# VHH binders against q09150, part 8

Target 1, 302 residues: q09150
Amino acid sequence: MRKEYLVSHIEENAHQADIYSLNVVAGNLWSASGDSKIKKWSIGDAEHSLVEEIDTPHKLGVHHLATSLDENVVVSCGFGQDVYVWNPETNEFRDLGNNAQHPSECWSSCISPDGQTIAFTSVDGRIAVWDNPSDCKISELDTKGKFGLCIDYSPNGRFIVSGHQTGQLFLISTETGRLFHVLSGHTSPVRSVAFSPGSTLLAAAGDSKMITIYDVLSGDQVGQLRGHAAWIFAVAFNPVGDLLLSADVEGKIKIWDIDTMECISTQSETDGAIWAVAWYKNGFIVAGADKSIRWYRAAATE

## First folded at step 1 (VHH)

Design s07 (framework vhh_surovatamig_d1)
Fold by ESMFold2-Fast, scan of step 1:
Structure s07 (fold): chain B 302 residues (1-302), chain A 124 residues (1-124)
Amino acid sequence: as target 1 above (302 residues)
Amino acid sequence: EVQLVESGGGLVQPGGSLRLSCAASGFTFSDYYMSWVRQAPGKGLEWVATISYSGSNKDYVDSVKGRFTISRDNAKKSLYLQMNSLRAEDTAVYYCAKEGSAYQRIFSGDFDYRGQGTLVTVSS
C-alpha cells in the first residue's frame, strides 16, 4: 500500500565532505565520509546524537563501511584502495592481511552474519574471503570482471554477491566457495546490491537507472523497477523485506513495494547526489554530497 | 561531472625537479582537502601528500618529506606538487585526488584502465 515518508530530522554539516556510507546496527548509525572520519550516532525517537568521532588513517577519505551485527568488527575502505579492520572499543586500525596476502586493491567489503569472515571486491575483479580471527585468506574467486564495485553477504550466510563495472553480477556459494550463478540483466556498472532479509531475493542497481530483482536459488529475474532518471548508488531492503529503498545521484529517493513491483513513494528534497541509504526502526536515513544526514519517518497511522 | 586534469610529468634525471599541476572543475574546490597519490609500475596506489582547504595544513609520506611541497590556488582551482631531489623510486604515474571524490567513485576505473594522471620517470 502507498505510504508517505516525511523528513523528521536533518543533521546539517554532519561531516566536512561527502558522506559515502551509512550502516545501522544495534541501535546506532555509522557514517563514513570523504573527510576521512567515521562517526557513530545514537538512534533515538526524536534526537539522534553524535556518540563518537573517529579519525581514520584513510588519507583520501572513506567511501565504504561494513559493520558486524554485534559492532565488534568494522571494515573501512578508502579511495586510496586501502582497507582496515578495527574494533570500535579500541579504535586500533589493523591492515587486513599482515601476512602480506591482503587485497591491496580493495574497493568494497561485507562481513558474514556471524562476524567470522570478511569478503572483499578488488579493482581487478577478484573476490577474496578472509577469516577474521586468523587474518588469513580462505578463498579467492577471479570473476574476470574488471572492477568489483559492490558486495553483500546473504543474511543466512550461504551466498555472496558482487556487482561489477561490466554490469555482471556473480553469486557465490559460501558452502562450496564456488560460483553459483552469473546473473544477467545489466550491461552498465552495478553500483549497489542487497539481499532481502529472507535471503530469497537480490536487488541490483547502478548506471542502467533500473533495479533488477533476482530469485537467489534459480538466478532468474523476477522483476525490474523503473523510474529513476539518474545513476542509482544505493539500494536496501527494509527489515521486513516487503519494501526496497533506492536513491540516485540527482537526489531522488524511491520506495518500492516488492510484492507488486510498484513505486509507492518518491522524495526529491535533496539537492545533490545521494551515495548512501539505511533503514532504521522508524523509517530510513540518507546521506550524500550535501554533507548532511537526513532522517525520514513513516507517516503516522490513523 | 567532477573533473581533475593532471599535467607536468616527464623524464627527469636523478636529483632533478618537476612541478605537477592539477586543474579541477565541477565542484567547489576551496571546500575540499586535496591529495597527490602515485602508482609505480606494477604496484598499488601510494598516498604522497595532502593539503587542507585553506592550505594551512600539509602532510607528506616520510619518503618525500623535505623534497616535495604541496600547494594550491583556490582562485584558479589548481593543485600543485613541487618535486625536488627526485630519485628513481619516485618513478610513477601521479594522480590528483579530491578527498572523498565523487569523481573517484563514479569513474573509479579511470585511474587503472584509461591511463589518467601524469607520468614521472626518473632515470639517467
Scores: ipSAE 0.007, ipTM 0.321, lowest interface PAE 9.3, mean pLDDT 84

Design s08 (framework vhh_surovatamig_d1)
Fold by ESMFold2-Fast, scan of step 1:
Structure s08 (fold): chain B 302 residues (1-302), chain A 123 residues (1-123)
Amino acid sequence: as target 1 above (302 residues)
Amino acid sequence: EVQLVESGGGLVQPGGSLRLSCAASGFTFSDYYMSWVRQAPGKGLEWVATISYSGSNKDYVDSVKGRFTISRDNAKKSLYLQMNSLRAEDTAVYYCASLRYSSSWYEGAFDIRGQGTLVTVSS
């Protein structure tokens, strides 16, 4: 069951600073960086190319990017705790900080699968849900002051999960707008969360250096993936849902088989932090502190 | 408590050199990416250079590539910026900043900014 992955392409100096966020959607790769730029890359060709470079109004850099499945809505979060919502066809940035209803001090965001709502975390642990077409707040949940570091929508649109500096995870029902489960198992900051494609499993990872897998409906912990020796900043399920990709601040990349809960591949090609990962086709993409974007493919067998 | 103390700034002729230093205390220096950020008169903050935990990865804004060198001494908890071939456009207050995404309790890309050191390049 052991698989080997090989670097198929390296885009060196893809940005002028650390790359913090990667999104693969509609056959394109989106990258966001501390250089305050967002770049769109063509994927699916043997040679990948820059499609578009976008200068953002984020003065201190962009650390998070959420892109709708149809690419009509992009939400960017900056280190200045500034948040912009924009349409990449027009490149008109809407500053949500100028709206009196907008939560200040936002950290991370995600967009619903239908593109209609945006969920935000904040430094004080509040989770706000925003209706994008009407530009109005729908709901807000107070987690009682815990910093919200990461957030994700389930692919079926029924749940939102947030990960916090205390190690707590809050699973929210989008149908009721209420807390569904409080998931625990980490006592250190949770830096990354991801739903499986079937919306049945949830992965959480961070400063504990382990990945915890939860069953969404029951809230039960169904597995732990151990092997990283440094803080994990990124986890992602592949499109099939049988593999999980993780990367840490020492530059180690691991692939896990979700059925067996075993590590099937480890890559250690840089000492620089990896902040972002994304699956694409039969491989994956990573980016981080070395400013490069690296594409990996599964090695052919026999 | 966390402290950063920048030093080494001053008045220099165009083409001259300066070495900036930043002394860090109150945190595990070797766990942080460190950066130099500058602010020219009447301008916003501009990132200048970043160095990784171990010092093996270094990065620079295009305008200073080949002229500036960032380095660190983890044993001494010190960050340095060697500035050569200085130009009038390098005139700015230079800040030592922690750039660690994982230090989210400190709220930003440049979470810990010291008081700064003024560099004036004039002829």
Scores: ipSAE 0.000, ipTM 0.203, lowest interface PAE 12.3, mean pLDDT 82

Design s09 (framework vhh_surovatamig_d1)
Fold by ESMFold2-Fast, scan of step 1:
Structure s09 (fold): chain B 302 residues (1-302), chain A 122 residues (1-122)
Amino acid sequence: as target 1 above (302 residues)
Amino acid sequence: EVQLVESGGGLVQPGGSLRLSCAASGFTFSDYYMSWVRQAPGKGLEWVATISYSGSNKDYVDSVKGRFTISRDNAKKSLYLQMNSLRAEDTAVYYCARGPYEWLFRGSFDYRGQGTLVTVSS
């Protein structure tokens, strides 16, 4: 099957600097930017309206955002290696782990499906899991100095995966807090990782310009998706798990069929780098260097 | 417009020294962490060193600890990398970058200069 996607809405100047992170949860879109703001947008049946604008304590910009499924917990990571956890209802920010080793050297984060724990990477490669809201470290894995660029929780909560500047991928069991697999296939920075909705597959992409698909339990490579000509900063499985969305720094957007491992659609509406992507009920959303948020809608089935 | 101009690279023999400089313009230099990153022939970008906005906090990749020193002069809007005991493995194009890791998102020459080539060869 094939679908054509068309731009349905463009929010120009959505931020005053690059938009680095997007999260879709509970009928809302969250965006984070180099302008040090986080914004919440409506994506329901109504229009694409700004719901909330948050001034963050990040002085150097926000490059990563993780939002719990119930929207009660948001974690933001900034270019100053600063990490904050906050409740959108109160807008109270707290530094994660003010008594922990390396809390301000964190790079990327993710929130468990139940919202109770937060996992994050650090510039020295440590992967830490924290209990929220008690602000207590539960576990830590030392990858021996491998800078962690991206991290994700499996939807079933059993695994965490991190992608590193060296190309290494570490799959961690949340039950034991121990390394489950070291995944091979990349020798250059991994910029984005994503679990499938069924928690059975994992996608990884970055500077190699290819996407590698892994079987989570075996750690085996089950596919490679080739076609991008530039660094890939974002990959995301759709809610059904049959499609993967990817976007590169030259503005190319690709949709892949996971069953056939083939590219079924390529979009090229912008020349600017795309840093972030997210699926929503009618299609997908992208954002990046041009400071705009773009909504794409499925036009028709083949 | 953010501009970063690197200089000081060249050919040097193993064990030699070089001092790299970066001149910044188009932003308030003293408000930003600054970094040096490098790209060896046929390899990806590698972060080398970072310095805090005041110069009080410095960090280095393990392979250069004890050999390289990062420093800054906020009045002159300049960033420096003193490289001692150079090895063949240090051969790379060196780039000045704004922020501790902002260069990771900018890619090829975005918010960085054209770099300065350092070749360590006998």
Scores: ipSAE 0.014, ipTM 0.324, lowest interface PAE 7.4, mean pLDDT 84

Design s10 (framework vhh_surovatamig_d1)
Fold by ESMFold2-Fast, scan of step 1:
Structure s10 (fold): chain B 302 residues (1-302), chain A 124 residues (1-124)
Amino acid sequence: as target 1 above (302 residues)
Amino acid sequence: EVQLVESGGGLVQPGGSLRLSCAASGFTFSDYYMSWVRQAPGKGLEWVATISYSGSNKDYVDSVKGRFTISRDNAKKSLYLQMNSLRAEDTAVYYCAKSDYLRFGTYYYGMDVRGQGTLVTVSS
């Protein structure tokens, strides 16, 4: 079935530079930008108000955000390979402690579903898992120099996946702290990875312009989604897990039916790069190079 | 074989202007973000400016905002930096760097994919 989405709201000049990261959690939208600010926005059909503007210690801009489900922990990663853990209630930015064990030049992060651990990629290819309450390193995987561009936790907390500049994907078991699968299918940079809500599927996309869907337990490719003509920087499963959203650097937005592996919608409201996407209760949100945040609402079904 | 060749540096008085150029070869220039980085005497590398693959997005270090303009010509495979209102603290060797905005550290600190540089001296 083909479904239409309509632009319901555009927040122009939401930031003073490109918007690189969007997270939707607990009825709020979080955005991070090359202007070194993080902003919190309300989510709703009519309410899209700025709730808070946070000045960060990132001097070269913020390109990634990870937010815990309870909003008590936010991890921000900057272009200077600087990483801060931040509590929105205290507005206090902290470096990761126990620095003697922490891998340097961190790039991307994710927070476990229970909020207890944070996983990091690095430019030198290390993937570190850190205990948030005790501020101690739990485990580390060394990919032998492969720049880690993206990382995600499975919703059931059992797996971490990282995507790398080489096109390799490393699937790690959180139970053992060890490599579970090395996933194949890409020979160019993987820019975005996402687990399905059921933790059974994994999507990966990037400079190959295609999206590969993997079965998590077997490591097998179960599908490929083709149609983008430019680098894909963002993919996200909807909360139900029947749809995948993707966006490319030429401003094209595609929605895919995961059961049929077919594109059911293509939109393009801007020709600027889209760096970030997120689903919300009534649709999805995108942001990127034009410095705006765009809300899309699902059109009424026939 | 990636090659980057910078030119346009020289001696200029404070308040003066200079235009730097970078000729690129060995890669698909239009597919990459490009950056200017500099190294002042006795200091490390400092990022100055980045431009997106199409030229629609540009970022600058705060100390040069409003004074420097980065631009590119994809047909000529060339990158430019227009420097106005130059200050003594802008004195540095300027390097053209192949970058990806989301691989910032790879090109500046990790992979060191830059040219030979062009010296800019701002002095009376």
Scores: ipSAE 0.006, ipTM 0.284, lowest interface PAE 8.9, mean pLDDT 83

Design x01 (framework vhh_7xy4_2)
Fold by ESMFold2-Fast, scan of step 1:
Structure x01 (fold): chain B 302 residues (1-302), chain A 124 residues (1-124)
Amino acid sequence: as target 1 above (302 residues)
Amino acid sequence: QLQLVESGGGLVQPGGSLRLSCAASGFTFSSYAMAWVRQPHGKGLEYIATITSSGGSTYYSDSVKGRFTISRDNAKNTLYLQMNSLKPEDTAMYYCAAGTSLQRWLYSGEYDYKGQGTQVTVSS
């Protein structure tokens, strides 16, 4: 079925610099920016009002944000390779980079579905899994120098996937803490990875301008989505798992039907790069280089 | 471990000049495109200039084009920014940054690494 999406709200100058990360959880949108601020926005009202503005200790800006499903844990990664974990209720920041046993030179992170563990990529190619309550490392994979650009937990908690600047993907079993599959299909940097809600599929995209869909258990490539003419920085499955959202550095937004592997919608209302996308109950949200947050709502379906 | 150490900032009057330096270590400097970025107090990051790994091509933001010159010395692992005709709006913390490719730097806004920065203040 074809679905049509229309812009329902634009928050102009949502930040003073590029917006690099968006997370939708528990009725709120979280945004992170090169202005070193993290902001929380309401999903529930039509005006999508600003709920909270947080000044972070990141001096060079925030390029990645992970939020637990209960909003009790937030992990922020900055361009200075600095990583902080904090509780939004207290706004107390814990610096994970200041301990010799903590992850060093971190780039990206994700939080397990139960909120108990955090996984990190690093510039030197290490993938570390951390127990948040005890503040200790529970496993590590060394990719032998392959810069990790993106990371995600499967919704069932059984797998972690990392995407690397070489184009390789490392799929890790959380039960064993060891490598399950090495996935290839890209020879250029992988900028974004996402598990489907059922944890059966994995999407990867980046500088190849192509999205590759993998079967998680077999490691087999099951589809390729072609149509973007620029680097893809964000991919996300909708909550149902029948659609994939993608956005590129030229401002093109595409919606793909996963069953048919067809592009069913293309939007191009921004002149600048889109760095981040997120689904919400009524549609999807994008943000990027123009410093705005744009909300899209489903208008019609066949 | 990537290390970038900026220097050369300071207080200068409008119309003056400064030369910033960035000493790089912990990576193969000659294999990376390098950039200068700045952050004015209370504002976001602004791209200033990029130089390719060989030094064969340079790119500038419109705000500094014709006034600033980026250069590098691969034998000394050092990046430079020559700033001429400085204006009050050039007041910012200046950072050098390493990128794996020019296109990635120009279109992604991603930095492989940034240093501690050097403060430039343009005031009379």
Scores: ipSAE 0.000, ipTM 0.198, lowest interface PAE 12.3, mean pLDDT 83

Design x02 (framework vhh_7xy4_2)
Fold by ESMFold2-Fast, scan of step 1:
Formats: structure tokens, C-alpha cells, sequence
Structure x02 (fold): chain B 302 residues (1-302), chain A 123 residues (1-123)
């Protein structure tokens, strides 16, 4: 299926440093940057106006952001290995690194679909799951993997997947708290993972320059998407689940048809690294090293 | 075969300046974020500054922000740290470090660090 995407808006100098993380929830885009700020942008207006600018306690910049679907819980991870849970209602940042019972040396995080639990990767490969309301650890898995680089919850809440520096992928059952599958196919760092909206597929990508699609229940590889010539830092399924978006460190953006396993669009609007991507109702958004936020809209089929 | 060789340290008076250099070899320097870290005698490693692979973004610890400047020359495979307004508290062995991630660093582990260069700030 053929679909064209065009740049609809560019927010130049959206931040004062690289933009590392993007989340689309509740009609807003959230961005996190090396400038130690988190910003919220409107999806609803054509100019995508700045809604809020948040000064974080991160001294060395924010490289990862996880936002609950109701926007009541935000988890930010910084380059100083500092981790905060922020409630936008109260404007209070809770420092997880200063409590002996909290996860330490965390790198990446994700929030469960119901907003109740937070899962963390660590630099030693451990995966911790925390109950946010009670501030207590529910489970911890020692994956035996090196450095956990990325993590995601399945939309049905039944699985967590982590990607590691060794290329290993660990699929964890949230019902048992135990390892469900170790997924094969990568022998270099996995930088990004994403579940399909139906929770039946997952995508993994990174330094191999290849995207591998897995069946969640069987753990089998069902496809490989080849075409990127540089490290892939971001992949995302669209809300329908028929398309995958990917972006690399040389500024290439690709859209893939999951049914045919073929690239249907390639964009190259920037030469800078793209660190983050997100889908929204009209198309997709990318951000990275050039400090801009680029909004793309689906063009009409002629 | 990966090597990082630091130089430029020495004895300096409080308020003085020093420029540290790090010569990198055995890997594609322009593809990796680089950092400066320091270790005072008898203490743990302290993060100082990070620079992205392109040099487009820099990050500093609060203790040195406004006084130190990290930079790089990818054509020469060299990392620099310009240190101004030096204080006795800056006395430490200084190491350059290769980040395990292209875009970032972490304080507990580096892929590689050099032998270091000693900086002593004393009157």
C-alpha cells in the first residue's frame, strides 16, 4: 500500500540541546532533551504550540521519558543515572536514586497501560518492576544480559520486553514475573523495541541496521526489515498496527508495511541523528540532534 | 588495541587554567560520545563532562559548569578539556572515557578509559 508523508510543521530550536525522547498521549506531545527540560506541545492546533515548559532536577540532561496514558505519571531518566517520578498535578519530583529500596543505576523505563506499575532497565541488565502507588518492588529479573538499553510494555499489559547491549532480547510475563522467551536475531546493541497495538508482534532494532519482527507468543522471527544504512534508535507501530516507523542516526526515516514486510516510504529531511519518533492522529513526529521537532502528515492518495 | 592517552596535567595555582588533551586510537572516534571523569586520591570516580559524537551537544556536572569546556577534533581523533578558575577541590587524576553508547554515558561503567593525567591545584 502506497502512502506519502510530507513535513507539515518544523519547530526549530524546540530545545537548546539534542531531543532524546518523544511521547504522544492525551492530545499532547511530550519532549525530553539534553537541556534538562521537558516540554509539552499541542497536537490539536496547526502550529503545535508550546503548552508547558518544565524545568527538571536533572543536571546532565534527560535522555528518556515515559508518560502514563492519563498523563498523571511521568518517569524521566537522565545522563547522570538519576531517575525521577513526576506527578504533573502536584509538580513534585520524587528521586528514586536516593532510596535504598528503589532501583539504582537505571537507564530506561516504561509505564504499564493501567499506569500502576513502572518497569526499569539497569546498566547491569536487571529488570525491576515497581508498584507506583505503594512505592514497592513487585518483581526483579536478572536477565544475565549486559546494559539494558530499551524497554516496553505490551498494550494488553501481559508482557515486558527489554533490549540489551549484547543484542539479547528478553520477553517477560507480567503475570508470573518470569522470563517467557529469549529472542534471537541480533548480535549487536538493541536500541529500540516496540509492541504492536494488538500485543501479538514486537519490533526490535539497533546497531545491526536491521529491524526484526517477532511473534510474541511463539518467540519466532516472522520478518526482517532491511534498508537502513546506519544505527536505528527508534521504532514505533502506528495505532492501527499495519505500519512501522523507523529512524536512524543519519537522519533517514522509513515507513514499513507490516503485512508485506516492505518499505513504502523513505524520507531524508535532515542529516542529523534522529533519536526519537512518535505517531499521532495525522501522521508522525521525529526529533534528534538538530534540536528541532518535525511533524509529518499523511498526504492524500491521488 | 583501543587506546586513550591523556596529557596536559600538572601543578597550577588556585584560579589558574589548564588544557587537557586525549589522543584516541583503535576505534572510530567520530562515532562515539566521549567523557572526562576524575578521581581524587582515595575517592571514587566523579563525572565531569560529556560531548556527543558530532560535538553538537555538551553536558557538565554542577561542580564544573561555567568553568570547564569540553570539545573535540574528530579530524585529529582528539578530545579536550579547557579548565578555568581552578580550585583545590579540582585536584584529581583526570581520565578521558569512551561511552558505551553513541549518544550517552553512564558513571558506573565505561567501555574504555586511559591511564590518566594528574592535575594538582595548590598554592
Amino acid sequence: as target 1 above (302 residues)
Amino acid sequence: QLQLVESGGGLVQPGGSLRLSCAASGFTFSSYAMAWVRQPHGKGLEYIATITSSGGSTYYSDSVKGRFTISRDNAKNTLYLQMNSLKPEDTAMYYCAKSPLQRSFYSSEFDYKGQGTQVTVSS
Scores: ipSAE 0.006, ipTM 0.306, lowest interface PAE 9.7, mean pLDDT 84

Design x03 (framework vhh_7xy4_2)
Fold by ESMFold2-Fast, scan of step 1:
Structure x03 (fold): chain B 302 residues (1-302), chain A 124 residues (1-124)
Amino acid sequence: as target 1 above (302 residues)
Amino acid sequence: QLQLVESGGGLVQPGGSLRLSCAASGFTFSSYAMAWVRQPHGKGLEYIATITSSGGSTYYSDSVKGRFTISRDNAKNTLYLQMNSLKPEDTAMYYCATDSQRFLYGSSWSFDYKGQGTQVTVSS
């Protein structure tokens, strides 16, 4: 595949500290930063425009953000291991740590496709699943793993996957609340996981510098993508599901063809770490240690 | 500004024990995960242990697991490392650090450390 991506816009000093999380949903880009702010940017007609700046109660910075598809639910996780759930229309932050039944020492989160359920990782490797409307815990699984670094819901809502500091990956059935598969292939921290749009494939990456692709139903490894020379903190399937985007702590960005398992593009326009990536209609967006947000657009295919 | 002051190091015989302390100031100590890292003379930084902000969870490198215990007193803004069954290979400068960059957990780059550390020398 002859597909090139070119930088179309750089928003310099988008935040006052590292940008750790990016979410694209509806016509908006959401960014979360060590400066304790969350910003909303337009990616529709007025592409790149700052829409809103939100001051969060996270005193030590925001390192993870999950946004429901309808933008009615946002979950933010901070370096203080604090977690807040809020509706952007009201801008009222609910501190989940204040309830004795709420998750504590949370690291990462994801929201179900219907926006009703939130899943959390914890520093001790537990995974808590929470019903947002009733504000009650549905289930908790002790994976016996260490620090849970990343978590994702499958687009069909049937699975949750968590990645851990040990390299273990746990695939959980949302219907039963039980472990479905323990996925093998990593012996070092897994920093990022992503389900394909069809919910049939799963990508995992981290300190191994390799991306492993799994078949969700069988739990089998179906491919490995090699080429990064540094820790990978972000992977994301494009909306079609034929491409995977990855970025590392040395600023390398790679695009992979999932059918051939080959790297089709490498970009390196910064030497700073890239912590977050996201696809959008016209291409992809990256952000990280240089405090900028970079928009890339697809060039014509010949 | 953030300050970390390590103390409690010294000369000890193999099999002996030491307790290191780290006095923290200039930030809300109870909101940060804390770590101990060490650097043997002429070698790179080695991760030793991490404790969560509440003290509810602790993590150790394989080289010290079962011998060292990390703990904290949030009321006193103090971090501790209890070192038992010390070995000559534990000889190093010990630093306490904030875990402000947990995304790089397990790497020396994931920690902000301040001050001069405290020297631990285990005689053979």
Scores: ipSAE 0.007, ipTM 0.237, lowest interface PAE 9.8, mean pLDDT 83

Design x04 (framework vhh_7xy4_2)
Fold by ESMFold2-Fast, scan of step 1:
Structure x04 (fold): chain B 302 residues (1-302), chain A 120 residues (1-120)
Amino acid sequence: as target 1 above (302 residues)
Amino acid sequence: QLQLVESGGGLVQPGGSLRLSCAASGFTFSSYAMAWVRQPHGKGLEYIATITSSGGSTYYSDSVKGRFTISRDNAKNTLYLQMNSLKPEDTAMYYCARGYRFSLGEYDYKGQGTQVTVSS
């Protein structure tokens, strides 16, 4: 079955530069941009009103944002390879770059489901895990790979996955702090990874223009989703876990049925690169090079 | 005054078990990641295990994987190391440490230690 999605709201000039990261958590949308600002938007009202605008200490822009489920911890990564951890209640930024414990040359981050640890992937292929309350590094894995581009925690907290410039995917057990699987299927940069809500599946996508679905425990490929004609920078499972959202640098948005491995919807109403996607209660949200935030809602199925 | 006091070491036969404890005082224990490290006689410090401040995640060296379990009780300000299937090569002075940094091989603070000897 095909399902139609319609644009419900467009926030034009949401930022003054490309929007690189979107997180939906606790009824709010968080956005991060090359304009060095982070903004918080309401999901609950029809206009998706701006709740808060935050000026960051990033001088070269913010390309990645990780937000804890309780909104008490936010981690921002900038193009200057600068990393900040902050509490949104105080808007006080802690600079990890000014300490001997600094996670060197980090590119991307994710926060554990309990909000207590932060995982980083770096330009030299290292994956570091930090205890946030103590501001101490608790583990580090040298993947011996190239540039780490994306990282995610499984919702059950038991796994971390990092995707690399070489196409390698490293799945780490948080119980042991050790490599669990090296996942195969890509020979070009992996730009985005996502765990399913049940933590049983993993999606990976990037410059190969295909999405590979893996079984987490076995490390086996269980599916490939083909149809994008451009580099894929964002993938996300919906909260139920039956759908995957993907978007590419030509502005194509696709929804996939995970049970059938079929594309059930394609949107092409933007021609700029989409860097970020997120699901919300009524549909999904995309943002990218056109500096807008676009909200889509599901239409009735025929 | 920051203090870490290890206990529970002793002499045990190969294949035996010991449980080490570390009593922490002088800081907010629940706010810090904690580690166990060991030093065999005449050798350098070897990392054994780390536990996050909440206790939600644990990490182990390959030499002790499957045999040792790190845990903590934040209400009692106490860190534990359960050691099973002990081998002669596990003989060392065992230290609990606050804020171990893997890439630097450094600790924020380390206790006075407790001796574990595995011998027949």
Scores: ipSAE 0.000, ipTM 0.148, lowest interface PAE 19.6, mean pLDDT 84

Design x05 (framework vhh_7xy4_2)
Fold by ESMFold2-Fast, scan of step 1:
Structure x05 (fold): chain B 302 residues (1-302), chain A 123 residues (1-123)
Amino acid sequence: as target 1 above (302 residues)
Amino acid sequence: QLQLVESGGGLVQPGGSLRLSCAASGFTFSSYAMAWVRQPHGKGLEYIATITSSGGSTYYSDSVKGRFTISRDNAKNTLYLQMNSLKPEDTAMYYCAKDLRYWGSGYSPFDYKGQGTQVTVSS
């Protein structure tokens, strides 16, 4: 029942600045950094070798990365409010800021499960859904000035959720393009949101130091996970959907059992802020302020 | 050794101006986003402003928009906060912080928080 996790590999100085975003897709890990580079790492070999180093046109650093499941679409957001869509096969970056309808002050993004649409948050509170092939806006929700810090697509493609600096969460139906629920429970900034693989639950966390679990269809709060003593910047459901991973700005990493709503593991091997987490087949990966990428492997203890 | 040293606070009358400085050492200042946060006596920490590593983007809390300007000089490893049209409610201890990049309200802990500089707006 209870799982133990052990560090299996550390890539020190993986970047020259903070690592802000991690995505695991297929056999690869993608990392994005304040050094304005995106790097691709193998998760299949024991050494987790660097596969590709990509120089981005982001002059001020990359703080967010979204990667499609087929790796054909990558969306990067930079501190310069610049947003690029990139195909790894061509290495050509398309500047979405050249389209007047695209949010000029984009903060975070996510890609639909089929890879066809991209959703964005903005500093002024707009949430836009974009058709990638045609480069056209499909829909927009205006939260009237509420800075959108995080965003996610449900795996079934039917919902988008955004988290805001006010603590509000906006759940949007992709079928109608309209607000489905405004979720309550937080009164401080929400830094990270994640849908469960079955699209039935979502998790939200941030400056409240707690994680709230919501039922997607009802909008009801079904649980609160308490134990972090610092701001939480990253949460992620594992591929099976029975576990949630969370990490805070003091370097604490927690694994939660979603059925019992209990913390089953705590790791504290770093003192620096953890900005990003991701699951992979053997365990999970974290990265943050210390410029390192750390791989953890699962080991059964019961 | 990482160090942040705030300065420039003081006593001012309502409507006055102050410029705060934060001197950074012991890390590569130009690689990190920096923030100003404040703490009124007996209350929690409040985010004021954030500036990206290069200075290309800035973010402000609603309480200070249009009155405060955050800036940085990466050649001098220094962060600034220009405070105009000061109000009594701006009275607080002001702190420079590393590893915070979002505008918003919330509270500590902060990694690499300095000793602070007191701003008092009275009379």
Scores: ipSAE 0.012, ipTM 0.236, lowest interface PAE 8.1, mean pLDDT 84

